VH-VL binders against Cytochrome c oxidase assembly factor 8 (COA8). Designs and how they scored, part 28

Target 1, 167 residues: Cytochrome c oxidase assembly factor 8 (COA8), of Homo sapiens (Human) (q96il0)
Amino acid sequence: APERGAERRDTAPSGVSRFCPPRKSCHDWIGPPDKYSNLRPVHFYIPENESPLEQKLRKLRQETQEWNQQFWANQNLTFSKEKEEFIHSRLKTKGLGLRTESGQKATLNAEEMADFYKEFLSKNFQKHMYYNRDWYKRNFAITFFMGKVALERIWNKLKQKQKKRSN

## First folded at step 1 (VH-VL)

Design n35 (from n33 with heavy chain G99D Y100L L101Y Y102R S103T S104G T105Y A106S; framework fv_ebronucimab)
Fold by OpenDDE, second read of step 6:
Structure n35 (fold): chain C 167 residues (1-167), chain A 120 residues (1-120), chain B 111 residues (1-111)
Amino acid sequence: as target 1 above (167 residues)
Amino acid sequence: EVQLVESGGGLVQPGRSLRLSCAASGFTFEDYAMNWVRQAPGKGLEWVSGISWNSGDISYADSVQGRFTISRDNGKNSLYLQMNSLRAEDTALYFCAKDLYRTGYSFDIWGQGTMVTVSS
Amino acid sequence: QSELTQPRSVSGSPGQSVTISCTGSSSNIGAGYDVHWYQQHPGKAPKLLISGNSERPSGVPDRFSGSKSGNTASLTISGLQAEDEADYYCQSYDYSLSGWVFGTGTDVTVL
């Protein structure tokens, strides 16, 4: 019985970037662009004496990155699929083959493609609005926690200086 | 489950109007062109009308041009066919059919149809 | 002509191959538009059998095959089974009508 080729639902694989930063890195590393989202992943540095506040900031940054990766991976897949379907459908309704006489993939003209882009953007407008809103919320939270961590570090440095003066 | 359910068929007199509805479920309705196809009793299939995913493209068969109006409400996942000036020749089972793509290619999903009978 | 021309009926014995022709014009099949095929059992809605001349949707048996040459498309049913007894319709786009056209339909009988 020929194995029914499971239609691989192109679920955007959770692209765990296989990029492993050097073990001795004391800073954040930026990986190559992800193949699905086209976003460059950041590998966040974990200090040996990470404070609870620093840990919370790191987790929030990581969650926000994952959220962005998933969003854009899905959007790019949807875009690619819909673009292909649009081209295919339009060519067929024009009586044109999917391939040119030279064997190349047939394409639509710039004007027809402009219509596709306009329609795609219109269709996804609300989705992009919600994304932008959530993006701002997340970045505001990250910035707020960055400020808190900075204050904590200043306070800890001041306490250490006072102890050194008292001894 | 992907499903199309037609409604609004019935017995009408010639010259009267009828509105058919098709309720779509189980797929993203706004991403596909939709069509009406009819079949007279004991006859073949006849394409009636088509509408693109965004209603940007609408087409009719010559037999219904000027009398029928296709429309859609993507918010309600619904397709409509307003039939005016009905004739005996319009007697048929009317199918709602989903297109494979946004702008038309092949009809991959069909409803069970709703019967329209035009008789004196 | 507003319809594609099909034979009225085709018959075959179980296990045989039957072919249904669909003849169009220069404004539809001859213009290079793809041909689609539908199967319709009595009292049921049509089912997409072949899309784009030769592509089978998921769940359509391999015994169904489509081809197109010039103004004529063909559906071949190999290894005819009792369940294949149905009406078959071809479909294409016609630029002169700015719309879809169906074939006249073919009744396939399994003897």
Scores: ipSAE 0.007, ipTM 0.588, lowest interface PAE 9.5, mean pLDDT 88
Fold by ESMFold2-Fast, scan of step 1:
Parts: structure tokens; sequence; C-alpha cells
Structure n35 (fold): chain C 167 residues (1-167), chain A 120 residues (1-120), chain B 111 residues (1-111)
């Protein structure tokens, strides 16, 4: 329970609003899923007395969230585009139209789609490897700054106790 | 010194476009949601549009949806409002306002406003 | 026009108290969203006076107080002074509009 976002999570109503404040101003809250990345953004509460170190941690978490959102939005769009191109190409090769007699979108069976998934994964292997490396690097940095913030809070409590004893 | 300074207002003909700018100083611009609020001469305040800290969440009043576009450049500490297909009812003083939070709550810092007059 | 309803004007004598009401609907104040208050002097930008129903920003005198009950919020100015002559606006979030709504505004006159 070392993360402020995890400690004070609010869930936004599912769906349609992209700019909706929480009913209470003092909590982080989770927005609706981004239509491209399918990830829920966390909107961070900024306290009045945020220290420079706390601000640095918050900005690092925000920047990591944006990086993650952008990666998966791009990946999902690429996947969807290449999937449609693959399906259309295979249907043309088989001499089939893009729609069935029932008006449904024509599709390939699981066996045929397995070829696409294999090609997509192998083509993007290096990209996903670099993503995982960067993801671990970012989470290590976040953990490091979380530790620094925790130490700052402990130190501030100790300073307050000493001040009370001096007065 | 925390301040917001609007610019870009003026006299413009109906159906034309105008772009407003708001320059922020004295605070960490990228940490806050920003808003445009307008006030027609002798009338009350009307919220126009809002944008979150990272441009990830954007909203518009129904009266301007599809015609106005809000944007921000955090590297330049600037907020913008691109106004297209302007109408006489868009005539107002346009204020730039800083939110207390990243995605919206209350508007703690306001600019002096820039006047937009839509008339032939 | 999806505005919060305020009285057009309120007047009082120096030293007296005045109260401004702000009435919303089930999609804004009635839904539990906080109410904020702004003071606007002629020719000036609005100033945040009360945030989150009752919280005073730094520099706002204790004479200003806010409260909220149900779908109505109130701003009370005690010990009324000449410098309090201004327009006052309430504000809340409306989930059906996915945006902010301001009150119709109240002109406070110190007689």
Amino acid sequence: as target 1 above (167 residues)
Amino acid sequence: EVQLVESGGGLVQPGRSLRLSCAASGFTFEDYAMNWVRQAPGKGLEWVSGISWNSGDISYADSVQGRFTISRDNGKNSLYLQMNSLRAEDTALYFCAKDLYRTGYSFDIWGQGTMVTVSS
Amino acid sequence: QSELTQPRSVSGSPGQSVTISCTGSSSNIGAGYDVHWYQQHPGKAPKLLISGNSERPSGVPDRFSGSKSGNTASLTISGLQAEDEADYYCQSYDYSLSGWVFGTGTDVTVL
C-alpha cells in the first residue's frame, strides 16, 4: 500500500465522459478506458503542500502512464489495421467477398487466424522486448522515488516531535 | 507572480475563424487542467471548454461543440482556443482560467480576458 | 440554458448579513457535485471566493461562508462592506452536459 493512487482510488462512471471531475476533490480517480489503448487513466490529486520530491514522483508516474497509454494505443491500432489487411487479403485469395450472405462481416476461422497471430508476434518481438525493458526501468525509478518520499515523511514526523519537545 | 494573459481577440465577421492564446506564468502549467470561460456584454459567465493537464481529456459546451478546438502546449506554457464558424452569439469577453486540479474542479486563477466581437 | 438559479439582486446595509442561494438539479448539485463561488467587480476578472462548498482560499475574509444542502447551495456575507458590491456566481459540474455550469449571477448592492 505504498502508492497514493492505490490508497485513494476512485472509479469514474463507465463510459462516455472524457472530462469528469470526482465528486470529492481529495482523491485520485480512474477515468474511463481510452478507446485506443483500452487502459484506464489515473487522474492524480495534487495536495496543496506537495513537496518537490512528491511532485517529482507524481510527474514520473504521470509520464509513465502516458508512455504506457501511447504504446498500447499504437500497438492496438497497428494490430487492428494489419488484422483487417490480412483478412481482406485472404478473402481475395479465396475469391470471397468482404461480407457474408447474411450481411455479417466475413471472417477467417481460428486456424487461418493463427498464421496472422504468429506473424504479428514475431514481427513485433523486438518492439515488445524493448517495451518490457523500459517498463521495468520505469517501475524501478517509481519504486526508488516512492522510497525517498516515504523517508521524507518519516523525517518530517521526527522533526515535528523534536520541535514539540523544544517548545 | 502567478498570472494568465489572453490575446488574439478582435472584430471578426460571421462564419470566419479566430484563434485565442493564453500565456501562463508563475506556476507549473503542465500540472493543471485549463479552461475557457466567456461572458457576453452585460451577461453572466458561460463555460466554453476544458482540457486536462496532458490533453488526454477534453470537453466542450454544447453551444461550441464541433466549431471550437481547445489545445495546449506545455513546453510553451500556453493554452489555445481555435474558433471556427463564428456566430453573433459568440460575441463575448473570453477568459482563460486555471483549474485547482489536473482534470477539473474550481477555477482559482483567471486572466483579464480578451474581447471577441462577431459582427459584419 | 442549463444554468444554476440565483436571485438577480440582493441588497443590505453596511454591517448586515446577506445570503445568496444557488439552486441546481439532479444532474449537478443534486448529484453531489461540489459548489464553488466567484466574486466579480465591474471591469475585473472573476475571483475564486469559495471552493468546494465551504472552503475559503487564502486571502478571503472569514465574512464569506458557504454551505450546501440537497440541490441548493448558499453564500453568506456577514458584516457587509462597501467593497463587497459585486456580481457573485456559483458553479458546479453537470454530468449530463459533461461540463461546468455557472449560476445566473447575483448583483450585491451595499446601500
Scores: ipSAE 0.000, ipTM 0.484, lowest interface PAE 15.1, mean pLDDT 81

Design n36 (from n33 with heavy chain G99V L101G Y102S S103I S104Y T105Q A106P; framework fv_ebronucimab)
Fold by ESMFold2-Fast, scan of step 1:
Structure n36 (fold): chain C 167 residues (1-167), chain A 120 residues (1-120), chain B 111 residues (1-111)
Amino acid sequence: as target 1 above (167 residues)
Amino acid sequence: EVQLVESGGGLVQPGRSLRLSCAASGFTFEDYAMNWVRQAPGKGLEWVSGISWNSGDISYADSVQGRFTISRDNGKNSLYLQMNSLRAEDTALYFCAKVYGSIYQPFDIWGQGTMVTVSS
Amino acid sequence: QSELTQPRSVSGSPGQSVTISCTGSSSNIGAGYDVHWYQQHPGKAPKLLISGNSERPSGVPDRFSGSKSGNTASLTISGLQAEDEADYYCQSYDYSLSGWVFGTGTDVTVL
């Protein structure tokens, strides 16, 4: 058995939303969308007799979830911050206040906001391209391990049927 | 005893090659990403190369790209760094380091390093 | 150059607090990747001090704390002790490099 003490449990991945799965769950549990990333976290079920290969697949899926949540939490925060800064600068240029007479945040029309969206997408083009590359790479790895787990399960099933037939 | 032990360093002439090894013990080596980090005398830490647990993901610092090759043998609990076309600026103490869990996790276990000196 | 920027040195007296900044770019800290901190005493390998921006590994005193905002992370050492005299390095992942970047390092002196 692997030495669990060899892995430090002092730290956990940041940017991951905590949730409580249903009691006695026999399947993966999907939680509500994270406040920052807007992605639904998955709590992975650990089978009673999880094989080392199944553990590797689960850890890879957990790592991919962490990476994905980290990326989108930051992207959403950056978008919101830059959007507010853009709106404030444009309103100041027009000589308008940051709040309407009703106390609500002043907004720009769709045509003015189109400039912000074009700038934001252009500025973040490289970042999104690297995200897409890594996303495909991670999904390939997950699919590969899913295949290995499937082959292991087929092998075990064949062994069980062979034993049954001998009786 | 969770441990990483580097070896293979030494004095080498510019343009020559050297192969570093890192022997891992006390943990399930095949479950963790591994990295090489170097430190020139009196200077800071510089990441050199990284390899995922299954060798499916490999990357290099720009300064060594095309000259160094990282590899691992999970059956032997060993990490390697093949260093070709060595330059004076490659002179450094070379550490191997284990990632705590998986990806973007810190380097929780470090070896003591092996010294590489590139000089005429 | 792809290093994270740290002050070269900070100093304080025993019992005081010091803060070390670590400034990155849009491809690493600014992209939302966690910042880790390492302590290195002369002649020794680096030791993990802070993980994931603010988590302390087992055995690290609560005098050490970390935080992150935007492109900048900070390590604060409160109640300075003589044993804290060491070099400190921040670290983050950089997606454009598909690799790790370390800070330039900060030498902490006590007294």
Scores: ipSAE 0.000, ipTM 0.533, lowest interface PAE 13.7, mean pLDDT 81

Design n37 (framework fv_ebronucimab)
Fold by ESMFold2-Fast, scan of step 1:
Structure n37 (fold): chain C 167 residues (1-167), chain A 121 residues (1-121), chain B 111 residues (1-111)
Amino acid sequence: as target 1 above (167 residues)
Amino acid sequence: EVQLVESGGGLVQPGRSLRLSCAASGFTFEDYAMNWVRQAPGKGLEWVSGISWNSGDISYADSVQGRFTISRDNGKNSLYLQMNSLRAEDTALYFCAKTSYFYGHDAFDIWGQGTMVTVSS
Amino acid sequence: QSELTQPRSVSGSPGQSVTISCTGSSSNIGAGYDVHWYQQHPGKAPKLLISGNSERPSGVPDRFSGSKSGNTASLTISGLQAEDEADYYCQSYDYSLSGWVFGTGTDVTVL
């Protein structure tokens, strides 16, 4: 009879590896797309001796990714909800049921759906414009702080060389 | 010790100007967005103005737009608020506040004790 | 300018749980921006209590918790204690204002 211990299963084959090769080869890796946001998450490698500045940069990148994921998850959910409400409303206006005689969901033709897409895009134009603005500002900041981290690493190497006479 | 210290408040007549300062210590000032938040006696918190780490992004509450100017001097670890055309409704305790991370919509993790601005005749 | 709606007051007895709601709009909380919570005792500066919807800063007890759903956020104080008697403010970013908005504030009274 089996023991009471927990059984461990392998991760699903998907081309995504959680194994990190030798430490010199460990780096950030990209996961599969999130089902709600449709964005691929980046899992950040944490160096053994992460500096405070490196930690701040990593946390900024992680926070930006979470913000981006939440925005698109909410946007996609809103789109799906409003699309269903639009279809429901139009079918009721035509005196049609929500299901076909075969029990499948009743749908609108492409010409009718074009009205929904136009309205949705127009309604969300300003929101997407502000998102793009903030997205560029965040990436601009990330890029400059990546530069600060690079300069810190160079400076630390130079200081270490100056203090190491024999190596 | 991570600290923010406001100064420059006082009694001022309507229509005049006042300049507030905020001195930062204990952290890398140039890495963080800074904000001014005010609180009228017995009332709630009202965000006044914010400035990004490099002064490239500046914003104001509608109530102060065109009258107040936020600025920073990263070399002196200082934040400023130039207040022009003061009104009685600007009477409040003015707080200086730092964001938790250098850019983003992060919480205000460090606050000063505030400097009182009283606008009356 | 306060744009987020909170109840004016909530009260409870020691050891009880109380919950404070914070309701925003599609341009702030509903747009996916995080909600932060601050605690303010009389005569003191606000103190960050919850950041990023549910994260507790160092030194904040586990009995404080935050959550967010849709355009509403909530702060829950479990095991209510006398020192929790204070004003509580939520905060979020608003893209249409290009700035920050605070809640109207909630006075917590420990009976």
Scores: ipSAE 0.006, ipTM 0.576, lowest interface PAE 10.0, mean pLDDT 82

Design n38 (from n33 with heavy chain G99A Y100G L101Y S103K S104L T105S A106Y I109V; framework fv_ebronucimab)
Fold by OpenDDE, second read of step 6:
Structure n38 (fold): chain C 167 residues (1-167), chain A 120 residues (1-120), chain B 111 residues (1-111)
Amino acid sequence: as target 1 above (167 residues)
Amino acid sequence: EVQLVESGGGLVQPGRSLRLSCAASGFTFEDYAMNWVRQAPGKGLEWVSGISWNSGDISYADSVQGRFTISRDNGKNSLYLQMNSLRAEDTALYFCAKAGYYKLSYFDVWGQGTMVTVSS
Amino acid sequence: QSELTQPRSVSGSPGQSVTISCTGSSSNIGAGYDVHWYQQHPGKAPKLLISGNSERPSGVPDRFSGSKSGNTASLTISGLQAEDEADYYCQSYDYSLSGWVFGTGTDVTVL
């Protein structure tokens, strides 16, 4: 029985970009684009005196980033796979080789590929709608917490000024 | 031995339907696109229809579009052509032809053909 | 045009060379698709003669050769023999039709 080679499902490794910002950084760092999602990861700075609200904001931003990374990594993999399958199938139909005489991968013409893109977008339309909805929800929450943190910082500054005037 | 054997041809009246079959042997049928090619008496070859190995891609000549349906059963190593609304101009010898795979866009195996005659 | 253009007939004497042209368009031969050639004897199925413009399948004599330039492919039969009397068809793929196209066919006669 020929061993059915287990198609290694290239599970998108949760490849947290191993980009470690310098330990002494006092600001957020933007890493290089992730190889799967093509999104640049942000390494969030953690202040020494992080307030509970600041921590919550940071966590929410981090979770949202991870969510985005995962979504686009999966989407890009799916796209690549389906594109390859489409090309392969079409080439088979045409009786054409997968490679040209020059050893390059055979490709389809622009019109045929346009059909693929149209179909792909149509099939994934709902998925993109849900993504956009969730994206807005998450960003709204982030913005809300940014406002809270800003107010907290103002309040803390005012308290400090009052203490200095009383002494 | 690699072989294609067509069947189902015959005499039919215009407007009637006919189903052709092609039995494949001697090769892995599911790996290849299959085609129907016809030749009217004393005329040249005309491609009729093609189907990919997994039936994912189907194409027809303009002359038969909307009237003919190509299908395959990989489990039975069989190719089919359902011909509806037959016309006199559909009179031809119908060949089953195997397409090349991962190389060139040619037909390397042909059946002997089955004759379809459409006459009143 | 749904067909590749071939001369209707070509004739030659035994031992001579004859050439059959196959002219396509920008949507088939001119688009870079390969041209294939078939030989068909009377009452027989077509047989693959040349694949990929110039490749000879096993069992095809060396006297058959194929070439392609621009929108035109050519089949040359050198040292014409009596057994070469047949119909010859070129074939390619046309992306505008999403299908295969055959030439109009050429009747080769040996005089």
Scores: ipSAE 0.016, ipTM 0.582, lowest interface PAE 8.1, mean pLDDT 87
Fold by ESMFold2-Fast, scan of step 1:
Structure n38 (fold): chain C 167 residues (1-167), chain A 120 residues (1-120), chain B 111 residues (1-111)
Amino acid sequence: as target 1 above (167 residues)
Amino acid sequence: EVQLVESGGGLVQPGRSLRLSCAASGFTFEDYAMNWVRQAPGKGLEWVSGISWNSGDISYADSVQGRFTISRDNGKNSLYLQMNSLRAEDTALYFCAKAGYYKLSYFDVWGQGTMVTVSS
Amino acid sequence: QSELTQPRSVSGSPGQSVTISCTGSSSNIGAGYDVHWYQQHPGKAPKLLISGNSERPSGVPDRFSGSKSGNTASLTISGLQAEDEADYYCQSYDYSLSGWVFGTGTDVTVL
């Protein structure tokens, strides 16, 4: 659980497996943010006459979405757990429990949290660098295949225009 | 394959020292807090010591404080426990355990343990 | 010094449900720290069974469930099976000790 046995985010489905379009659609669907990754899932529409090139693009986009969703779900979970642990450690240093007499969570001020954010960013620097590198590689590949699909569709439209004109 | 392998246990007389090692593989060792947990024959689990990813936060159980020293070498993917002034009550199987992330996280990976017997 | 208190043993027949309690104090479970559960078969290392009060790690059957209220946590095993015969330990952090505390352990026997 993101927060001591209780989920902090109850407004989003648990993932793309729980995302459902309102009705059968001829378009891609964008859902609400996933509660773990905080990313909006896309449910890809599969055309009846999908070309091999269109299939490659769709699968690449699906794989990239799954990779990206998993990365951010893990990153957000890691951030939440480390933040909670940091707060617990600092409250321990002060001789305080995790909750006030009113039952509310004990908190640290912005100055006290600055060290946590610095440590988190520093610790995850290499991980974020590799993520950015892979994200650029994936986006380049997607853009390249999108260009190829666009050219295929332009060519098909041109061929249809010529056939219509000859009739 | 994520693995933790303990070594260095054995039979030792009271008042002597032993150094336990734990070799980690299959995960990014420097990213996780590490712990030592022991279990006396036929008894329950007892946490011994823990160390954060960068050695900046170290803690010990009262029963071993001042006698045991935990350390890690991130370049060698290794965790250590230097045990001094050993007592009969230190007799136990010593497990190396990986925190899920930080020091206060659950222990998600455990080694098979190394037996330490303190007896005359 | 303060271990978390568990019953020494619980028993059940195959298909029944058993519940193991884990009672702490104001410095650990009562302070709001998460409770984790471990399963240990004879001669083997402990295995993480429940993390963060109620989360099941990958590979743990859904018949294992955890909960927490006040200074007491519970592990429930539904549809008890022969392979569930093992020792079970709860764990929480204690801020007065600045360290981890484990439960006294519970031996589950499948009759």
Scores: ipSAE 0.000, ipTM 0.473, lowest interface PAE 17.7, mean pLDDT 81

Design n39 (framework fv_ebronucimab)
Fold by ESMFold2-Fast, scan of step 1:
Structure n39 (fold): chain C 167 residues (1-167), chain A 121 residues (1-121), chain B 111 residues (1-111)
Amino acid sequence: as target 1 above (167 residues)
Amino acid sequence: EVQLVESGGGLVQPGRSLRLSCAASGFTFEDYAMNWVRQAPGKGLEWVSGISWNSGDISYADSVQGRFTISRDNGKNSLYLQMNSLRAEDTALYFCAKYTPLYSGYAFDIWGQGTMVTVSS
Amino acid sequence: QSELTQPRSVSGSPGQSVTISCTGSSSNIGAGYDVHWYQQHPGKAPKLLISGNSERPSGVPDRFSGSKSGNTASLTISGLQAEDEADYYCQSYDYSLSGWVFGTGTDVTVL
């Protein structure tokens, strides 16, 4: 089944980008920043002689990228939504309306917004703590497998070198 | 409620085609890889095919390679299996399964109830 | 052809422990790929029981545990209950097949 003819969708309801490389590449390709997550997606190059360890490493990196994209897309959307709701609520309570006399968006000063930022950070503290925990766990696993792949490549290089020196 | 519902199974003659569908609900379908797994009557589980969230990575069991085609429509929250050149040994209950990549591995965490495909001799 | 090997059946009494082995080859478990376990009651779809060799999904009792050593993985069910009577399947990735392989399945009977 043709996998490389898929349509590209720049944004999703969940905020995750869907993209295809612009052309066939022998290197990892980095896309534009996602509208919601602000992270650049990476399309990983798959070597034709990929070992099981190399495959596991690549799939771990792909899965970590998808997890990371989803987390930040959701976080940014939640922040924007709650910030807008807070501003609207405060302006409604004060009777100021949502627009200035010139038609610009009505805003709250830094002091008024401080309570929102404090509440948002406090409310999301445990969520960010779990994100950081999982981020470190994922990067530890990736680093560990990067080391294994490096050792495998060194060993294979040494084996080839020994064979070339055989009389 | 997280749910996968298979459909499209039935009785078919050898050499003919059948298309299976799997409808997903209760989770963000476009974020997850999907698989087809079959089970012949009274036998064990056999993986058939898998497809990544964006259709960029597709794989098949050797027994179905060249005959079956997996596809998905993320806009419809649906997974498909086009089965061509059916053989008697393809007779089985066909399950749709979601898999979640984990940093230590990959697992099929949500399964449908299955749809029965019977290929006459 | 390259299915993971499990015993056909295992039996025990309520409260006892049973262990199911899953033996692979150098192209799957022996290559370092993780092992997952599924429970299937008669007429029902399989349910994920253990992921990544030893991790329990939410809702799975701690009497189920998994381990892996070399080319063999094991599922242990402690404190057997009548509801544990089911078929159990292991699963791993096989690089020579470029796909997933399941075990032959084990029927657990609680007498």
Scores: ipSAE 0.000, ipTM 0.466, lowest interface PAE 16.7, mean pLDDT 79

